# Designs tried in a protein design chat: VH-VL binders against Putative inactive neutral ceramidase B (ASAH2B). Part 2

Target 1, 165 residues: Putative inactive neutral ceramidase B (ASAH2B), of Homo sapiens (Human) (p0c7u1)
Amino acid sequence: MRQHRQFMDRTHYLLTFSSSETLLRLLLRIVDRAPKGRTFGDVLQPAKPEYRVGEVAEVIFVGANPKNSVQNQTHQTFLTVEKYEATSTSWQIVCNDASWETRFYWHKGLLGLSNATVEWHIPDTAQPGIYRIRYFGHNRKQDILKPAVILSFEGTSPAFEVVTI

## First folded at step 19 (VH-VL; from v3 with heavy chain S99T)

Design u6
Fold by ESMFold2, fold request of step 20:
Structure u6 (fold): chain C 165 residues (1-165), chain A 118 residues (1-118), chain B 107 residues (1-107)
Amino acid sequence: as target 1 above (165 residues)
Amino acid sequence: EVQLVQSGAEVKKPGATVKISCKVSGYTFTSYYMNWVQQAPGKGLEWMGWINPESGWTRVAQKFQGRVTITADTSTDTAYMELSSLRSEDTAVYYCARTEYYEWFDPWGQGTTVTVSS
Amino acid sequence: DIQMTQSPSSLSASVGDRVTITCKASQSIRNYVDWYQQKPGKAPKLLIYDASNLQTGVPSRFSGSGSGTDFTFTISSLQPEDIATYYCQQYDYLPLTFGGGTKVEIK
């Protein structure tokens, strides 16, 4: 709820401009679009290969309007930060979009383009290791002779290392 | 015809600031991103950053963080790039260039030569 | 950042020769590569986008190919007006990055 409230406040702020500009932008928000040759969830900017605790890891994904996700009953989170655990050969979720150390920003582009920027403010207590950031969203698509549909998508960053030094 | 027309050449002292303009004609300024690219003498091309003129959202390449400000004035269809704390290695030709998103640059402005000399 | 390693840095060839320039990316960038021509004292000009698509108005002697990490730009029959520096550029990841350029001259 906290992330949803904060997210809605940020979305309102990002969409508010002069009256005429606001109206034009609202008229152009009916569907989501990915740039030619890309898909929703594609990584536009990977994290750096290595971070120290206390730094901010940032990943930018091809995004879609987050309202599509909040209306979907199966959506649980916009992001996860995951650590690889060699002993179990698996990725473990260490935080999500409800965590105080993460930030989710949606930056509206032109004519249905957008990006999702995910930040992880790496706490001083973070365990050293291999991490990745994932993004979960939904895009609104309208095909010829078909009604508009809401489709889920995921993005996954390349892995990066967190060190104490 | 789509055109990007940049301001004229400048000669500056180290530590000064330069502000280059890029005036757009022949298309809707707010429908495309505007980018800035540096080319040092005899060297290659390096992306500096962009602006979305519709929203004002900017991104600056890490190399230029803290020294570059990119702005747009939608009332005059003009983008600006301001580079502060000039050093001799900032001597270069600076281009504005249009993109639809993060894609190819087309077209480019004619370039603005900045010379930093003590 | 994605490093684009362009080869060769310069070349000389005769009119009519086939010229080949390569770019290697430091990681897969799918097919998101452009090729630009820059004549002396002029701004760069887009020739090829998405690795292989010829921009409108560009002569058919120019072509591009490749995917993943290895990309090739070819001039099938070099002409005197093709004297320029050629750059590859990737746009799969930010920051947008260019190859070091290839200066092409006529011998």
Scores: ipSAE 0.037, ipTM 0.620, lowest interface PAE 7.5, mean pLDDT 85
Fold by OpenDDE, fold request of step 20:
Structure u6 (fold): chain C 165 residues (1-165), chain A 118 residues (1-118), chain B 107 residues (1-107)
Amino acid sequence: as target 1 above (165 residues)
Amino acid sequence: EVQLVQSGAEVKKPGATVKISCKVSGYTFTSYYMNWVQQAPGKGLEWMGWINPESGWTRVAQKFQGRVTITADTSTDTAYMELSSLRSEDTAVYYCARTEYYEWFDPWGQGTTVTVSS
Amino acid sequence: DIQMTQSPSSLSASVGDRVTITCKASQSIRNYVDWYQQKPGKAPKLLIYDASNLQTGVPSRFSGSGSGTDFTFTISSLQPEDIATYYCQQYDYLPLTFGGGTKVEIK
């Protein structure tokens, strides 16, 4: 992250016009990047430990450009809401990105950095229990002298409780 | 030199709204996030929220949600923090602070004192 | 939210003394911790970033260490100009959170 700061500062002093700065940025190959020490799918903002029905659960992940998923993967969901089932000791999908109860937002940052925000508008009919939110994406990686590669990644929120009252 | 210069002290009545500005210089405004931090008299530092001036994307701490609006004017390289429905406990010094994506705060503005009194 | 428990809340030491401040996170935050110095009536100033990196222009008597949940800030030889309140901060998770602060005074 320190290197990015220095780069941007140097650019500011070298370019006197906003149009020149924009042009320079356009000439740069933008690939998806995770913050230093992080990876795609890492949680940046966890869900609250507890929600009531009718509230909105929100998780923010280290994201990548959604176009990577659209272009390279057919019929793949960006997110799931999953409920823990004690009887089977497994997580069951209750919602995905096609559900009316969910929202997916991509927030573009600088130099390939981005956030993915997942919202679950908890319906009044939601069953009490333990839930989690998962994020599925694809990042574009560019190695020197190699063609760009699209890689898949996943993120999982900490578990949270949903209560009816 | 990178500088963050905030607007002057404010005196407001309960229920009023205050809007503080933070004008930047010495760097590309849209290349960094702008944070706002509250410090009540004799108390510690509390993060209020931030904005990405390039996209306008904001995050606000839960404590301040519904009362705080953070904005940025890229034409003037100025960030703003608006706090509504002021109450006595909002009496504090408010700081703007620059940060890259999820890293340290540097530099800080000089602070703006807001006094809320009847 | 990540709680940053800072200790002690205040201390008094003599010039030349070694001063140690600790910050304990409620969960692992890797090395995403900063330390700030705030002198009376002034804005905070960054001293240490990423737990152990000394900010440019900051005297070498200041240092930081730690990872995971336990972090330490040290002044190897306290100077009169070091009278201030010091804060740790985590930036691993939103919301960003600060320690409660440590007021450092000279005897």
Scores: ipSAE 0.892, ipTM 0.946, lowest interface PAE 0.4, mean pLDDT 92
Fold by OpenDDE, fold request of step 20:
Structure u6 (fold): chain C 165 residues (1-165), chain A 118 residues (1-118), chain B 107 residues (1-107)
Amino acid sequence: as target 1 above (165 residues)
Amino acid sequence: EVQLVQSGAEVKKPGATVKISCKVSGYTFTSYYMNWVQQAPGKGLEWMGWINPESGWTRVAQKFQGRVTITADTSTDTAYMELSSLRSEDTAVYYCARTEYYEWFDPWGQGTTVTVSS
Amino acid sequence: DIQMTQSPSSLSASVGDRVTITCKASQSIRNYVDWYQQKPGKAPKLLIYDASNLQTGVPSRFSGSGSGTDFTFTISSLQPEDIATYYCQQYDYLPLTFGGGTKVEIK
């Protein structure tokens, strides 16, 4: 897998919290969370409906800590760029996280929230057509009195068109 | 009491840069995102972008890409919005507004009037 | 981008009247809609969040409803202090977007 860029806040704050509050915060940071009413893999920022070759397609997903995926290799890649093939009525993978044309960014949020950003630098040689971006991740779930579990999830962007100049 | 206090009115020439501040109090600065919203005279509200003060992660609306820089100083609990290459159409009131992650805006700063004139 | 089509752009009503404002999203945004009140020369204030939840401290005459693409904001009995411009906002997708606003005046 390609080395992914992670934007993580390494700032430590000196907070005067009780031991219990500190522990609670620590526990909450260990567990991945999705925003209210959302689930992991949900699209937060869709791709534009249309891109030209040479542009950068970007999708933001409800994310989870990438480390979960490293430990649990259910998915072969963090992302795919897929092109719709009318002849086969199927989506074909044209790029993954090992591709030079793609970028994966994980942005740590608050209290277990996070975003996953997928960029596809559309090459000049890209074929015109309908594309989509997919995100594959794993979230850590910790329930009271239960062992932590790692769950797999996936997100799929709305389709977008790539056109030539 | 949660408060967002913005810097004072600005008068700028076209092509100049303006930097507006939004100082917060009454809550943990890094626990919420800070949004910036533009409102031209007699017009509606337009989201410019936001920042996670804890991480520094920002998103900026496409309309303002390349001209807007959003920053946060956690040592002073202050968010900043810089708008460069000012144009007459940038004449507006600019608001900072607090939000939880992908939630509502509350509260809002009092607004900062920016006038761009030759 | 999600377009929020707000209607009407302006209205005039009498004190005590029921006022209804609508906001239509270009696609389903579930219940991720807020309503704000902006009085002249003032910053917007949150009235309704998540389509139908009344913000703390907001008078009960204000309400919101809807899901998916169609949302409604209601003032059950218009008061003089309600003179303002009202905005809907979606926060389902980036970029965040507002409705065009509805200016509410008293006859």
Scores: ipSAE 0.891, ipTM 0.947, lowest interface PAE 0.4, mean pLDDT 93
Fold by OpenDDE, look of step 19:
Structure u6 (fold): chain C 165 residues (1-165), chain A 118 residues (1-118), chain B 107 residues (1-107)
Amino acid sequence: as target 1 above (165 residues)
Amino acid sequence: EVQLVQSGAEVKKPGATVKISCKVSGYTFTSYYMNWVQQAPGKGLEWMGWINPESGWTRVAQKFQGRVTITADTSTDTAYMELSSLRSEDTAVYYCARTEYYEWFDPWGQGTTVTVSS
Amino acid sequence: DIQMTQSPSSLSASVGDRVTITCKASQSIRNYVDWYQQKPGKAPKLLIYDASNLQTGVPSRFSGSGSGTDFTFTISSLQPEDIATYYCQQYDYLPLTFGGGTKVEIK
C-alpha cells in the first residue's frame, strides 16, 4: 500500500459536541461542495510563473474530503509533480505524495467547502524546465433519498518554470 | 443588523507590533470568513489575508507574510490582525470585512487608523 | 497574481451625466468581480457583486457588466452624493486583488 503524506486539518474544535451530535455527524457525513461556478480540482491559487531551486512551489485547489479516497480504497496518489519533456512531448512524473519533497494539506471549509494545498519543495538537484502540479481527489455526492456517490476528479496547475540559481 | 466594529486608532513606533480587533454581531461568526484590507493614505485597497473562524485556517498575502498574524476568538466573536515589525509604510487604515468563501466583502468595519512614526 | 487595471484613475462630471469606469483583468476571471464605493473618510461599500448584480439597497442608477477580462461599472445619472472613489475587485484567484480606484468628482 502506498503511504501518503497527508496533512489534514486536525483542528480541535473548542465546541464540545454532544455524543449524539457527533454520532449524527458521523452518520450524516457532509456532502462535498465546490464554490459557486467552480468544480472540484479547480485552481484557486496558481503557482508562480517561475521558481528557483530551493524554493517552494504552492498550488491551492478546490478540494474534497480525503477520506473519500480512502473509503474507495483507491491507492492513487493525491498529487503529482510533473516535468515536461520536449523530446517526447509528454509530462513525466517526478514526484508524488509519497515523495519527501511534497506536502499535501487539506483544509476544511464551510458547509462542505474545502481546499487542497500542494507544496513542492524544489530540491537543489531539480532539473531546470517546465513543471506542473496535479491534484487527485474524490468528492462525496448525496442526493435526497439516494445512496451517496463517490466521484473522482483531478486538477492541474498552470505550468511554471524552474530555474537554477 | 450585521455589524463589524473595529478597535480604536493606534500610534506606534517603528519596530513595534500592533493588534487590531474586529468584533462582529448580527450573524454567526463562524459561518463567514473575515478579511483584512490595508489602505495607505491616499492609496487604494490591498487585501492582506483572511481567516476561517471555524477552523482557524488563514491565508496571508505574500507581501505581509511573516509579519501578519490573523486570529479569531469564537468565544467573543472577534477577529484579530496583528502586524509586527512596523514600518512607516504601514501607516494606513486597516479594515476588516466579512465574506463568504470566495465572494464579495460585505459589510466592512469602520476601519482602524494605524500611524507609525518615530 | 491577477492584475486589475482600472480606468480612469479620476474623472469629473456634471450632475446627471453618465459615468463609466472600466476594469481589465490580466487574465480571464469569469464574472468574479465586485465593485465598491468609498466615500471620503468612510469604509468601502459593496455596490455590485458577480459583475452585474446590484446589491440590496443600492440605487438603480448603479450597474455593472462584463465577463472574462473586461468589466464595466456605470452610473447612469451622477448625483452629488456619488462623490467617492470606486474600486473593482476580483475573487477568482488568490490573492484577492483590487483595481487602483477611480476618484469621481462633480464639476
Scores: ipSAE 0.834, ipTM 0.912, lowest interface PAE 0.4, mean pLDDT 92

Design u6
Fold by ESMFold2, fold request of step 20:
Structure u6 (fold): chain C 165 residues (1-165), chain A 118 residues (1-118), chain B 107 residues (1-107)
Amino acid sequence: as target 1 above (165 residues)
Amino acid sequence: EVQLVQSGAEVKKPGATVKISCKVSGYTFTSYYMNWVQQAPGKGLEWMGWINPESGWTRVAQKFQGRVTITADTSTDTAYMELSSLRSEDTAVYYCARTEYYEWFDPWGQGTTVTVSS
Amino acid sequence: DIQMTQSPSSLSASVGDRVTITCKASQSIRNYVDWYQQKPGKAPKLLIYDASNLQTGVPSRFSGSGSGTDFTFTISSLQPEDIATYYCQQYDYLPLTFGGGTKVEIK
């Protein structure tokens, strides 16, 4: 529950839900769609290959309505920023959507399409290295003659480098 | 019949601003993205950005950041692109073009020639 | 940004010849490639979407194929009205980017 409240607090300050629906949209207001041949969490815009500390890294993903995630108690975060640690051959989480240096924006698109924009405002204290940004969400799927289902998904950006100069 | 009709040719001096309109008919304006594409003389095509007319959400390509404003007026079913601080290299034909999402451009407007000369 | 390298930049062929244009992406873009035809003084016209699907009303002599990074556009039998510049365009990643174009002329 605390994770849900933290998300809603960040969502209140950083998320936008700007849209007006047509009558057709009213009939489809609950479902999420992905573009043809894509899936939720696919990267629409990767980060640049390289950033300096103090810059803003941005990734855009095929998204879904964030309310689906706040209804799911297994949801922990909408995003992570991760640094690769060669010694352990693993990715280390360095911040998430509760961190003040990150932003999560959801932009409602047409007829159930949407995207999620993740920004990382790279602090001056960031260690040089290889990073990636991940997005975690839930989509609402409505099959004909079946109850609606909430499904988890994730997306992962291509890796990028952070340098000090 | 889907149509995108753009405003007429413009001649501008360096430093001026141009605003090009794209009026749509034959479809629901708010159900599709509107895009703008630049084509300099003898050159290829370059995407400038888009707008979702329903929400007003815009995206502008990095090359045009700070100089391009893309807007839509849903009461007149018209999209606009405004390019400020014009330079001679902005001399080009500008197209509006429709997409459902990030898919393909179909249809295109007829193009608007902007000439920037001193 | 995804670079779309289109080849050749120009070509001349006889009526009836098979014409092949290629487009190479700087990274995999799956099958999210369109092909456009632009006649002089006119707006581009969509011919092929999703690498291989023919747009409604486009003659069957036009075709496309490919996936990943390598894409091919073919005119099976060049006609006089096919004189134009042809562009590939990717839409898997933002910003949307076009190839440099291929000018097709009749010899």
Scores: ipSAE 0.033, ipTM 0.628, lowest interface PAE 7.5, mean pLDDT 84
Fold by ESMFold2, fold request of step 20:
Structure u6 (fold): chain C 165 residues (1-165), chain A 118 residues (1-118), chain B 107 residues (1-107)
Amino acid sequence: as target 1 above (165 residues)
Amino acid sequence: EVQLVQSGAEVKKPGATVKISCKVSGYTFTSYYMNWVQQAPGKGLEWMGWINPESGWTRVAQKFQGRVTITADTSTDTAYMELSSLRSEDTAVYYCARTEYYEWFDPWGQGTTVTVSS
Amino acid sequence: DIQMTQSPSSLSASVGDRVTITCKASQSIRNYVDWYQQKPGKAPKLLIYDASNLQTGVPSRFSGSGSGTDFTFTISSLQPEDIATYYCQQYDYLPLTFGGGTKVEIK
C-alpha cells in the first residue's frame, strides 16, 4: 500500500470529523515533506541539453520552505550557476542568487510538499561551455514527540551546454 | 467517490479556440495537481501540462507552448484547458487527469473529443 | 525530454498466453514508471505504479518489474477482457512522458 496516498486520503477524512484532526492538519502545514522515493534537492525538471546566450535556463527541484534558511541561522546561498572547466576538471561558480541574472521561486504544494524553480537568464556575455545549476536549502523535520530539526540539503542539475550561435 | 467530469465534444474550424472544462468532486481540489493529456486518433498519449490549483502555478509542455492556457477556478472546483489557433492535427481526445505531486495519473476524466475540420 | 521506447507496438495472443511488454527509458528514471490500460473508447486506467506495485482492484495476473532504464509489464494469463492498448509512463523528470503504446489483440 502506498503510504503517501493513504496518508493523504486519511488526513482529509480525519480533518473533517475530529478536533484532534485539526492538530494534524496544522503540523502538516508547518513541516517540509518530500514525495515518496524522492529527497529534498532532487531534480524534477532538468535544464534543456542546450541553450543560446540570451535564453533562460530553468531547473525545478524538490524544495523546502525558504524561511528555514534565515540569515540568523545560516549564511548560505540558495543557488549557484557553475561552469565546468575541463583543463582543471572542476566546476567554477559564475553566479549565485545575489546575481541579477538569476531568479529563485518557491512554489508551495500540498501538505508540506513544495518545489523550487531556479532560472538563469543567460547573459549575452556568457562564455560557451558546460554548465550546471545547484540549489541549496533547508527542510524542517518534525517527528511526533521529538524536537523539530533543520536539515541542510542540496540539489545539482544535469549538465547543459551554452552556445553562442 | 472521486470524479472528474469533462465538458462535451466540440467541432471547430481551423484557427478557432476551444476551452475544455474538468469539474472535480469527491476530493479537495487544491490538494492535487490537475493535468491535461492529448490523444490524437490512433495515436498514443501526450502530456500537455498541469496546474497546481492552490497556487495557480502551471507548466506547459514545449510542443504546446504559446497555444495552451491551463487555469483553475477554486470557487467551482473546475480546471480548464484552452487551445487556440486550432489546426487539423489538434483533432484528438483530451483528458484531464489528477496527480499527487509528480506521480501517477489517477483518476482520469472521461475525455473530450475535439474535431477540427476545414 | 526522456524518451520511453515501448515494445512491441502490437501483438496478438491466445487466451491463457503469457504476454510481455517492455519499456526502455533514454536515461535512468529509477523506479518511477507507471503502466496504464486503455480499452477502446475509454479513458486510461492505472494498473501498476512505481514499476511493480499493483493498484487496488487490479487482477493479480498483471505485474511489473524493472528499475533504471529497463521495465517489463506482464499479463500471466491473457483474458478476453484484456484487449486494450497498454502504455508505460515515467514521472521521474518533467515533462511527463509516455511510451508509444502496445495494442494487445486476441487471436
Scores: ipSAE 0.046, ipTM 0.627, lowest interface PAE 7.4, mean pLDDT 84

